# Designs tried in a protein design chat: VH-VL binders against Vacuolar protein sorting-associated protein 28 homolog 1 (VPS28-1). Part 2

Target 1, 209 residues: Vacuolar protein sorting-associated protein 28 homolog 1 (VPS28-1), of Arabidopsis thaliana (Mouse-ear cress) (o65421)
Amino acid sequence: MEVKLWNDKREREMYENFAELYAIIKATEKLEKAYIRDLISPSEYETECQKLIVHFKTLSASLKDMVPNIERFAETYKMDCSAAVYRLVTSGVPATVEHRAAASASTSSSASVVAECVQNFITSMDSLKLNMVAVDQVYPLLSDLSASLNKLSILPPDFEGKIKMKEWLLRLSKMGASDELTEQQARQLHFDLESSYNSFMAALPNAGN

## First folded at step 5 (VH-VL; framework fv_ontamalimab)

Design s18 (from O1d with heavy chain D99E)
Fold by ESMFold2-Fast, scan of step 5:
Structure s18 (fold): chain C 209 residues (1-209), chain A 122 residues (1-122), chain B 112 residues (1-112)
Amino acid sequence: as target 1 above (209 residues)
Amino acid sequence: QVQLVQSGAEVKKPGASVKVSCKASGYKFTSYGINWVRQAPGQGLEWMGWISAYEGNTNYAQKVQGRVTMTADTSTSTAYMDLRSLRSDDTAVYYCARERGWLQFYYGMDVWGQGTTVTVSS
Amino acid sequence: DIVMTQTPLSLSVTPGQPASISCKSSQSLLHSDGKTYLYWYLQKPGQPPQLLIYEVSNRFSGVPDRFSGSGSGTDFTLKISRVEAEDVGIYYCMQSIQLPLTFGQGTKVEIK
């Protein structure tokens, strides 16, 4: 009886997750097309696209065993969402961020480092939302983020995001590998990541001067 | 409830070896390291070494290095301390104590076993 | 090895009176993470040690507020504002900033 109840719950969760994945891909395609057609502002596009990307990454991580290939999922359901697939799977950042990364680069190498920083912020935030809060899950992500931020010469050494990430790495290093962040710690880390990400993004428009 | 339960008292002759067990319950065993601390009759506390329940990495006090082996069995949530070539001055109560931390950082010990008396006499 | 030195080695206290124990380390216990790795333990007769204070001044769960820790760098103090019969035992300071972990010699607290 318990096996049957467990299977019913997992099956329902699977259907809900598939429907949600479908909806995210469709919404992203619509948003990409609206932006290309100048129907929305760059700032509105970026805000909404960022939300969709974060939601997509969290959901994709939880579905990796059932849906290992998102392109195949889109093909299977005949979604015709090539712009969304590029954005969510290939790029991983809004078009406006890609454009700003290119604009802020003092060399071609700087643009790739900026993209790396953005990817590491998003991945770290995704993991917390997916409740992947064990030290051995979180520490490598923050370590990668800290390392990528240190590669950018345009960011000062006292950039708040660098300081906050180093503080979290020190805190986590004193915990056991399998210890988990409390709900309050996870919420605070997520807040610190979002705050640092916003400050990082705000620095980019002036970095290309 | 978080507990560390140790094996019973041992009486050994000089030159013998002793293996003390420490069974953990009420917490995720692999999230903590286990310290071993001994106390000779009427004396203070002396650190013997540490083992990671997660990785199995150890660090031993210089005074027992070469004579001690610490192990952890994750399937039974049990840590062991094997002390060889026993001398009369190894007579002590041996405690296991859990400690949170990675190899580079060590916190204090917050939960202790009840102790195992080891007597070495001819 | 970091050497931990406690004074006094013994104290006889009238119930309800305060007690103070000093602990000095041979080098600073302040880590680059901003934390000071000093701990206080109480060992009651026939029992294992129990944690009282972690990181200089933080009371461990269930420890009465009559216990307080203070200090910085190399000089630390444990205070009991009003000693009770249940507080009898041997008090140890410990450092965990580096291996090997080291303890003070212990301070025996007795009721007069």
Scores: ipSAE 0.000, ipTM 0.415, lowest interface PAE 16.6, mean pLDDT 81

Design s19 (from O1d with heavy chain D99G)
Fold by ESMFold2-Fast, scan of step 5:
Structure s19 (fold): chain C 209 residues (1-209), chain A 122 residues (1-122), chain B 112 residues (1-112)
Amino acid sequence: as target 1 above (209 residues)
Amino acid sequence: QVQLVQSGAEVKKPGASVKVSCKASGYKFTSYGINWVRQAPGQGLEWMGWISAYEGNTNYAQKVQGRVTMTADTSTSTAYMDLRSLRSDDTAVYYCARGRGWLQFYYGMDVWGQGTTVTVSS
Amino acid sequence: DIVMTQTPLSLSVTPGQPASISCKSSQSLLHSDGKTYLYWYLQKPGQPPQLLIYEVSNRFSGVPDRFSGSGSGTDFTLKISRVEAEDVGIYYCMQSIQLPLTFGQGTKVEIK
């Protein structure tokens, strides 16, 4: 009986997560269309879009074994949300951030790789601001950030952000998946992320010019 | 479903090398480490080493240090264990096993391959 | 290396009766993070080992509630409240606080 009760609870949670994933994709599509039609300000768009991207990243990581392909999920549920899929899966950053990243990218750097790095910094920082501080919520975001930083040839191997993220990944790997960062740890991680992000942006040739 | 599938049985002569594969599916390969554990006929379990699928870092047991190389191919989600200069006492079933939980790369093993029998005889 | 010692080495159990296996480590398995890195595995004949208990007392997913782990420091116990035919095999404790990972010598459980 205990096994059946556990399966029923897990099934309910899965259904709720699927419904939430569906809602995030639909909301993102509406937000993208509103922005392109100038129905909302760039700052309002960016704030709302960042929240959706953060929630999407956390939720999609937890559903990876059931939903390994988001494009197929959207097709299966006939969502017709191409702008949302691009934003959440391909770009991973709000259009406003993608614009800034492209504008500040060097001639020798891939704009898409720069956008990927910016995405992972912002989603990680916003996760902490939204109080999503469980290790299984934070670790995938920092892992993605570390991987994306390694793709960008403009950054040296000893770039502070690469070192800091490696240190945090090691620290988090010693904790349980459901353990939460303390308020002090979350503050320190946010500080490290913001400092590394500022250094990252400053390394791009047109920063502050 | 999370699964590790190993290559088939091998029969080798002393001094030869063997390379066992371990193909992972159903999870993000780079989020976990792979341990290698062997079991000689009728005997207990002996840890041989581990590899981080993300960084490629390895740690080998002293008994096989200098004769073993562990690698991971992220494009195929496959881990490998290459054991050289085989001796009769290397005859065993070799298992690959995922580190317990997605946060622990080498601590505790939660998912195991089916095992690969390696026989070393003259 | 940390040495893991199991007692008894073999158990013949009447179906439905309880079984108890002890595991003793040569050093404390308590880490400064507050966790104790002790694990229990079952190896059924012709099969790979399967995880039963992690970090002393936590049942792994799908493991029946008749299995329970307890202990602290250097002394640990695995209990089966009522042994069933499917529980036949060799039971191993393992520590992961220090490399190399080390296993107990195994306890063979068989039906009388």
Scores: ipSAE 0.000, ipTM 0.408, lowest interface PAE 21.0, mean pLDDT 81

Design s20 (from O1d with heavy chain D99S)
Fold by ESMFold2-Fast, scan of step 5:
Structure s20 (fold): chain C 209 residues (1-209), chain A 122 residues (1-122), chain B 112 residues (1-112)
Amino acid sequence: as target 1 above (209 residues)
Amino acid sequence: QVQLVQSGAEVKKPGASVKVSCKASGYKFTSYGINWVRQAPGQGLEWMGWISAYEGNTNYAQKVQGRVTMTADTSTSTAYMDLRSLRSDDTAVYYCARSRGWLQFYYGMDVWGQGTTVTVSS
Amino acid sequence: DIVMTQTPLSLSVTPGQPASISCKSSQSLLHSDGKTYLYWYLQKPGQPPQLLIYEVSNRFSGVPDRFSGSGSGTDFTLKISRVEAEDVGIYYCMQSIQLPLTFGQGTKVEIK
């Protein structure tokens, strides 16, 4: 009946999503290997890799209840995709961005903080695209972003992104945990995140590259 | 300059085969896949298939499945489409066109070859 | 297969006037990655198709700003704010969310 039809639709969607997740991981592995083998340019790699990362974030969020551990998914399907798993799960940014962040930070500890900031920007923006707009979903992401920006001493204390994130955290703290951002608020937050991210990237020094 | 240059026009009899080439230049060949799209006289565009220049993976449209083979030679940056058992309704201009694509991620085609006219007549 | 339907099939435009072309897909072109896999192409007489718009609303490099794309889900529109003589040709929409890649039947744009 209706229950059985709904079950069939969910089962079909699950298989389609599993096949898509498998394809993304395989595609990312191939792309990582192509870049390492110098078969593609850094700019070509970065563009395609960023697309795969965004696609992965969206899909993995929709599959979180069924696939809570991507490393285990790769093992289950016998995927020899360690480079992809690192890129998609551990790093969250293309190798070129990670390398540029490391060079701009001038130390591995500063580089990790810069990478943390980039990841928190991307995760926050992606959550809004997935319509995860409840205060208890958004607040932790902005809190993590704000904390990571504050760890980076090369950014001035009046850096626009630091100010904007603190303003949003203050606004959200006055709302209930289950309250949701309005469509206008979500669009404004996304705009503020994107603007702050662009300013953040522009503020990083290029130390010999 | 990024460009795709195709082989010249072909005239074939029904039952013959045709192999069209598409030589890429001005970009890293393996960073893109190659689509094949045909257009019968006065008709619209019809997708025939896609090949990854890096992986060699192919996907063919059902109506040509079993009659078409797409290959790519990375040493010469050249893609090929071999269509067998030609029929009069295979008369068309055949285009190659590059797109970003990895496994099931297919993107829009941005650079197109000039086209190869294939005429099948008896 | 996803069916792409364009309207109108042809239109004649006075130079400098706007033009609008509709494209409807038989199913949503929105992917779980948040992107919509819809493209617009122009084929000028005697030439291969050329990309105008990718992923609904993004202009391809070198495409004049008089071209704009919009839409979501299954309904999409290409607009030309001021049609020029060089805009004559056949316009096609295309989807790439599902194989096989499919095109609309085309819209012929002519100058009066």
Scores: ipSAE 0.000, ipTM 0.419, lowest interface PAE 19.0, mean pLDDT 82

Design s21 (from O1d with heavy chain Y106D)
Fold by ESMFold2-Fast, scan of step 5:
Structure s21 (fold): chain C 209 residues (1-209), chain A 122 residues (1-122), chain B 112 residues (1-112)
Amino acid sequence: as target 1 above (209 residues)
Amino acid sequence: QVQLVQSGAEVKKPGASVKVSCKASGYKFTSYGINWVRQAPGQGLEWMGWISAYEGNTNYAQKVQGRVTMTADTSTSTAYMDLRSLRSDDTAVYYCARDRGWLQFDYGMDVWGQGTTVTVSS
Amino acid sequence: DIVMTQTPLSLSVTPGQPASISCKSSQSLLHSDGKTYLYWYLQKPGQPPQLLIYEVSNRFSGVPDRFSGSGSGTDFTLKISRVEAEDVGIYYCMQSIQLPLTFGQGTKVEIK
């Protein structure tokens, strides 16, 4: 029932989102270059890069109708950010995570899935810490996490984290896309993610042995 | 039940102005935008512009920019189109028409007024 | 402005026979939201236009199933499977992907 009175708001939100996307890509390029030049520690790089990847994933999902091709977006705005585009679009994980996975002499299917699960836990928790609590920001992250956990045969089907993620996806599916988690809901989801992550790490064989 | 009723025919001299009204009934006036479309004798349809009945935001066709003002009075559920500096080529039947939906690009017009004949002659 | 071109400009149809009207746009009407903003209207003699089809192929409420719309990109077609006397009038296509809204020139449909 909001014929055209919504039009200006939608256009403004679109342009604000374009500006945010531009900023994320630029920041990621600078961070990538700082890391390769050894101007930032691997742990500092990984923490900051994870935040940018989380922001990018939620924002690009919201903008996919307008910006289905991020490389074209970067070309349109003459950004010259090839390292950022690789990181955000092609890789989807920080260079430090990618390098740890690549260092395995014989990469098993489970090892790569484990890395995927770890990344999805971390990005989901970071999203909540960055106050990205709208349903359309959170749902894709939990969906990715749930899917990656289901790919990992080492975890039993009744693993608590799998059950908790399914419950949250069902709960969120009953809300509108632009609805936001309450502070209590966000806190509970963060707790559930953290406890599930700890249980997940405890269930893995000692990877360093 | 949904209806748009327009004001009666007008005859004007070149240089004058005309104000056509469009009274809505049978629906929540503020929930739908109103388009104005004209048709010169024996010619096709030409879009003049659009107005939000809630916010009063307008979009006008470039051909009439500077000469047209569209308004909406929520207390009477009535939209208005005021066209100034009339020329002979403004002679047309002017229609108001309601938007079908609320989506950003959906300007499909599902309910139309009966039309108001405006004749500009010297 | 997007230019809408209809062919033919007029056609005479034997009652019960099919009719087909073409509408071509000067650029694609497909939006990134997956919707194509193309509409068909009928203006019967002495009446205002009435909506027949929205978003290329969706029949508006009350429109008989003998009317069908099809097409994609820049090429669109309105078909009447069997023309009846009440179908006489001028048919217009319209786009709304860009302002200003633009209409085709109209196609006059008459019974032989």
Scores: ipSAE 0.000, ipTM 0.407, lowest interface PAE 19.9, mean pLDDT 82

Design s22 (from O1d with heavy chain G108Y)
Fold by ESMFold2-Fast, scan of step 5:
Structure s22 (fold): chain C 209 residues (1-209), chain A 122 residues (1-122), chain B 112 residues (1-112)
Amino acid sequence: as target 1 above (209 residues)
Amino acid sequence: QVQLVQSGAEVKKPGASVKVSCKASGYKFTSYGINWVRQAPGQGLEWMGWISAYEGNTNYAQKVQGRVTMTADTSTSTAYMDLRSLRSDDTAVYYCARDRGWLQFYYYMDVWGQGTTVTVSS
Amino acid sequence: DIVMTQTPLSLSVTPGQPASISCKSSQSLLHSDGKTYLYWYLQKPGQPPQLLIYEVSNRFSGVPDRFSGSGSGTDFTLKISRVEAEDVGIYYCMQSIQLPLTFGQGTKVEIK
């Protein structure tokens, strides 16, 4: 018989998440360095970086009570991954997206608002993936997303994502805090978030335009 | 209920060693860290160090570095603090306290042991 | 090490009157993750410390609403709106943004 170190499902899951967090930070550092050294195309970089950011957001949400400070995690492991920490924690968007946002901004503050919008889209979608579908879990995330979208002058006032998020906030406000979204509601919200996110990304102007 | 129960008072001579135990109950021992904090008579709180109950990783305060060893025995859900080369200024009440941090990470203490008085005198 | 400085070191309060304790850190306790790593503990006579407030302003489970924490950066305050006999003890602020964990010197609260 094999001696198992992990006997508790939650404990095994947390340990696996810690190892995965370490791997994501290392992978992101390598990807950032490859991009800055022109070893990867902007489009290829953006696709891979976005995957790492989404995965990071999912893991960091599940680890928030155990690892509230990602910079301290990186320091504890002596990771020397400052580019990754900036990308995953500070920016929250690929360098290519950040650059496009900066180029389209009337002020430098628009870049931070774009980063805020992307973070809020990712966090909201991750909540649904993690089956965190109670109203008191979902409502604050959609509220933050709606607020951030309204700060961005680049988006028209009738941007579909703004309308959809307001509609969902109204629906959720009529439910009890501990009520959970039905499977149908969760699927529709996920669809609306994904569609709105794609439209948001498409609405960002390219550098030099 | 969550509880940390510490070993009894100790009286030691200068140069001796002391090993204080902290037995956890009412929670999954390996899911939390343990901090050690001491308090000299009439003085404030001084952090001694932290240990992960799962991985055994430790971090010690500079003042006691080289003289302290913290360990955790998962089979008995008991943490230990071993302090060597005792001096009169090591006289204090020593507390263990559950840390909300885990594995490689400290955070803050929520549940405390009752304390162990260690007196170092000739 | 981050130095935590409390004022006053002691105060004597008539029951039902308010009390206020200040805590200042030698550097900012606000991390880039948006959280502020400041905590308040109470040590009643003959007892171990007990957690009152976590992350500046959040009351720990079972802590009466007469206790409130506030502040930002390097400057923090613990307020007790109406001091009761059971509130007698020594209050400590603590930071956990970096090692070693450090405490203020403590503020002794007594009833007149």
Scores: ipSAE 0.000, ipTM 0.445, lowest interface PAE 15.7, mean pLDDT 82

Design s23 (from O1d with heavy chain Q104R)
Fold by ESMFold2-Fast, scan of step 5:
Structure s23 (fold): chain C 209 residues (1-209), chain A 122 residues (1-122), chain B 112 residues (1-112)
Amino acid sequence: as target 1 above (209 residues)
Amino acid sequence: QVQLVQSGAEVKKPGASVKVSCKASGYKFTSYGINWVRQAPGQGLEWMGWISAYEGNTNYAQKVQGRVTMTADTSTSTAYMDLRSLRSDDTAVYYCARDRGWLRFYYGMDVWGQGTTVTVSS
Amino acid sequence: DIVMTQTPLSLSVTPGQPASISCKSSQSLLHSDGKTYLYWYLQKPGQPPQLLIYEVSNRFSGVPDRFSGSGSGTDFTLKISRVEAEDVGIYYCMQSIQLPLTFGQGTKVEIK
């Protein structure tokens, strides 16, 4: 009987997640086309696009074993959303951020690394807010964040965020992949992420403006 | 359903190298680590090393450090062990085994491959 | 390296009788996380090892109730309450608290 309830719940969650993935891809395609056609300001585009990318990353992590290939998902549902697929899968950042990073790439990659760190902080925090707290959902996000922080030469080795993320990765590695963070652990991790993010922003050039 | 299938037996001369494959099926490959364990004829079990299918990081037994390389191909759900500079005392059955831990901690091996016999002889 | 020592190295058991295997580690297997990283495996002739017991006393999926693990620190025991013909093979204990992972020498269990 418990097995039947579990299967019903999993099937329902799958349909809801598929519908949500479909909606995110469609919304991103519409937003990309609006930006390309100059129907929305760069700042409005960037804000809305960031939200969609964060939501997509969190959802795609939870669906990795069901939907390993987003391009196939879009094709299966006949979505015709190539701009969205590029943005969400290939680029991973809003066009405005990508364009800024590309403009400075030959002189410095710091802007793109900073954008990567910011995105990884936001994605990790939003995952916890969406209650996606399984170890196999959280660990990849913290691993990406840790890796991006290590790319930025302005941050010292003993930077708070580097130490805290390393400690959390170690702690999570003691748990099974399918185990979930307790409510207390999730709140502590969110607190540590927010604290580290604030320290990160304060360490950036021109942060004292 | 959950299964690890290894490549076939190998016969090598001293100084050669051998690459054993371990193809996983029936589970999410990146959620588990892979151990490599060998067993010489009539002897006990000897751990060789471990790889995270998720991160690709490895830990090797000190005695084979420098001669062994372990890799994992996520696209084919296949782990590999490449052992170089073979000696007669490398003659053994080599097993891959899934670790219940997947990142850096070792939680015991719950699913084992069928084994690959490697004979090193002149 | 942590050394794992098993006793006895061999035992012959009449079907239906109990069997007991001891495993001693050269260092404590208790981690600060409260877990003890001690495992028991069974290897039947011509087959790969199979997991019986994880973290001292937990039976792996499908393992019969007649198998039980106990112990703490450095001293561990695997008990089979009533040995059956299908239990024949070599039993190994293993530690995973410290690299390299190390196994006991093995205990051969045979039916009389």
Scores: ipSAE 0.000, ipTM 0.421, lowest interface PAE 19.7, mean pLDDT 81

Design s24 (from O1d with heavy chain F105L)
Fold by ESMFold2-Fast, scan of step 5:
Structure s24 (fold): chain C 209 residues (1-209), chain A 122 residues (1-122), chain B 112 residues (1-112)
Amino acid sequence: as target 1 above (209 residues)
Amino acid sequence: QVQLVQSGAEVKKPGASVKVSCKASGYKFTSYGINWVRQAPGQGLEWMGWISAYEGNTNYAQKVQGRVTMTADTSTSTAYMDLRSLRSDDTAVYYCARDRGWLQLYYGMDVWGQGTTVTVSS
Amino acid sequence: DIVMTQTPLSLSVTPGQPASISCKSSQSLLHSDGKTYLYWYLQKPGQPPQLLIYEVSNRFSGVPDRFSGSGSGTDFTLKISRVEAEDVGIYYCMQSIQLPLTFGQGTKVEIK
């Protein structure tokens, strides 16, 4: 009796979010299998997988009190989505990025550190898209990103992304914790994050052995 | 408001049985499991068992296995714990507590009932 | 059963001062899913336990930022940066990596 499931607006939203989580996990499993079977190009896979990962992170954060363990969620509903669970929960980055990072590991970089950097970029950009623009929301994310970038020896000390993040941290440190970025500041920060992320990704294939 | 409301205090003689109720409100009852935890006077917390409000399946602590039965009535959003063959060391405050995660035992407990004092004495 | 051991068993704190409670498990609480199933609960006098921290370091909804959890494997710590009168009670750690769920023996926190 579905009508009783919709007695409350919050309950309807929670049910819809649950259904969306289920759909994302299923879609990710299908995409992973298509990539493994060479049915999709690496570039198409990476683009679609990244979208699913970003959507998953946003949704799973809002559902953290209801569904704190995605592996057991998938197990409970007998989804048979082990590839998706690995991708969304364990890896957090597309297989193409993970493969590229692993190829660079022998140059004093770690696949896990590269994944950490990618996650910090995506989390920071996604926060701005959700209008989470208070200094006490943004500062920790940029701090984590800056710290993770400094762990990678393949990035030069003067890598533009490192400089830009340090400049933003200094700027934000002059503001109150509850102060919010203006629309112009948020747009500029998003632009700086996106350009830094693109430069970061471009640096990965050029790590030599 | 999410809330668990338990039945009132019970005084029982050794060998008797007690049935404690736990009425849920403010959330979808069938989406979360219910844990039962007891606390003897001046002592720490002891897990008694768990029931799925959706499936009705149960898991009991070994110490009470064979003496306890947990049930859930979805029509009234109420969980029950029946404890039989009572002895003086069953004297405790009994709590029901909701799983933090959807249909999952391992996520810990977030919302607790107010407790039901059960005293076993001759 | 996994044994949870807390230290100290009791502590008295001057208001505004920090407090620290340790919890040790007899086995690792790290699951194959990458999560560590350790929780912290507070039981105020005459009340049921309330959830403070889940999965080592995550504050439950509405829990003040003066509470923080840390640790890994078998060694865990709960810290209160500045103890307030409302923080008086008994603190329990709990593991949910395997059944039965087990609690530490509790740490009583009171104001001097």
Scores: ipSAE 0.000, ipTM 0.417, lowest interface PAE 17.7, mean pLDDT 82

Design s25 (from O1d with heavy chain Q104V F105H)
Fold by ESMFold2-Fast, scan of step 5:
Structure s25 (fold): chain C 209 residues (1-209), chain A 122 residues (1-122), chain B 112 residues (1-112)
Amino acid sequence: as target 1 above (209 residues)
Amino acid sequence: QVQLVQSGAEVKKPGASVKVSCKASGYKFTSYGINWVRQAPGQGLEWMGWISAYEGNTNYAQKVQGRVTMTADTSTSTAYMDLRSLRSDDTAVYYCARDRGWLVHYYGMDVWGQGTTVTVSS
Amino acid sequence: DIVMTQTPLSLSVTPGQPASISCKSSQSLLHSDGKTYLYWYLQKPGQPPQLLIYEVSNRFSGVPDRFSGSGSGTDFTLKISRVEAEDVGIYYCMQSIQLPLTFGQGTKVEIK
């Protein structure tokens, strides 16, 4: 795969993002196969897979107008990466998270709701990293996250993440739609999201074992 | 402006080979794939294949597979189509066309070369 | 190979009147990504084809709004609301859901 050096910053960034997308899909496929074959520990798999998923979500958002469909991207370059496409596009969470959810689930819908919650956490955190800080950009994401957390009966009503998201929604509701979070507010929201996400993962059955 | 400029008309005998060039300008050559499409006199359009200007991988239509080679020279921003073992039914106007998709392909062709007439006659 | 069938094969239109061209595919052009990979091209006399519409209904840059595309699955339509002299040529539909890329046989549009 040959790349050319460009002096235009935008074009260079776009080309680099393409190369990174290709690399992430390939890396995820190898990681998925290693996990399936028991060649890597569940803990190591989860840590590395989560990093790949976060990086993938950021790149996909940046490239969505050029690469609106990741499946077509993989087909275009004849990538033999069906496990990666499932993990990155369909699931959005590591296999170990799905396993934990399934082991504790009274129904299969519990596992899907857990995946939904994780995706909403990741999307919300990534939006802040992309400097999407207007109230009308942030509010829908936190609203979706709050709604998904409320679908899980395993999480008590006083779960810290539920309370923090409701507090942020209330705070944002007092602002105008086009108003933007300050740098300080954006950093605090990111911290609250990360903290809540870690608490959420710890609250899942078999988490931290 | 974005342009694809093709080489001039060719007259070949059956069994010969022809190499058509397609020079790109006005855009980053390596960011888009190039399709080759031909049109026999008074007939419709027939897709021949595609090449990635980025990584050089190709896909050829089965009808010409084994007789066609598509290449791209990034130093001159030029794509080539080499068709061998020419037959009278290869007489056509050959077009190169840029794939609309950035670093992906089969998203439709948005910029077309002017065409190269290839006549195969004895 | 996916077969693309156009009707009619030729059409003579009075200036200012509408024109409609049908394109049918032998298989669905809907991808699992939710997109339908159907395109319309116009080839004016002595010129290369030019893109009119991509992904069923999206007008390409510079294409007049009197051109519209519609359809789903295997049945597609290109409409010209008011045909003008510059619209004379051969219209082709194309699919890119499956290799090889295939075109309809073309519809010749002439002014009466």
Scores: ipSAE 0.000, ipTM 0.473, lowest interface PAE 13.3, mean pLDDT 83

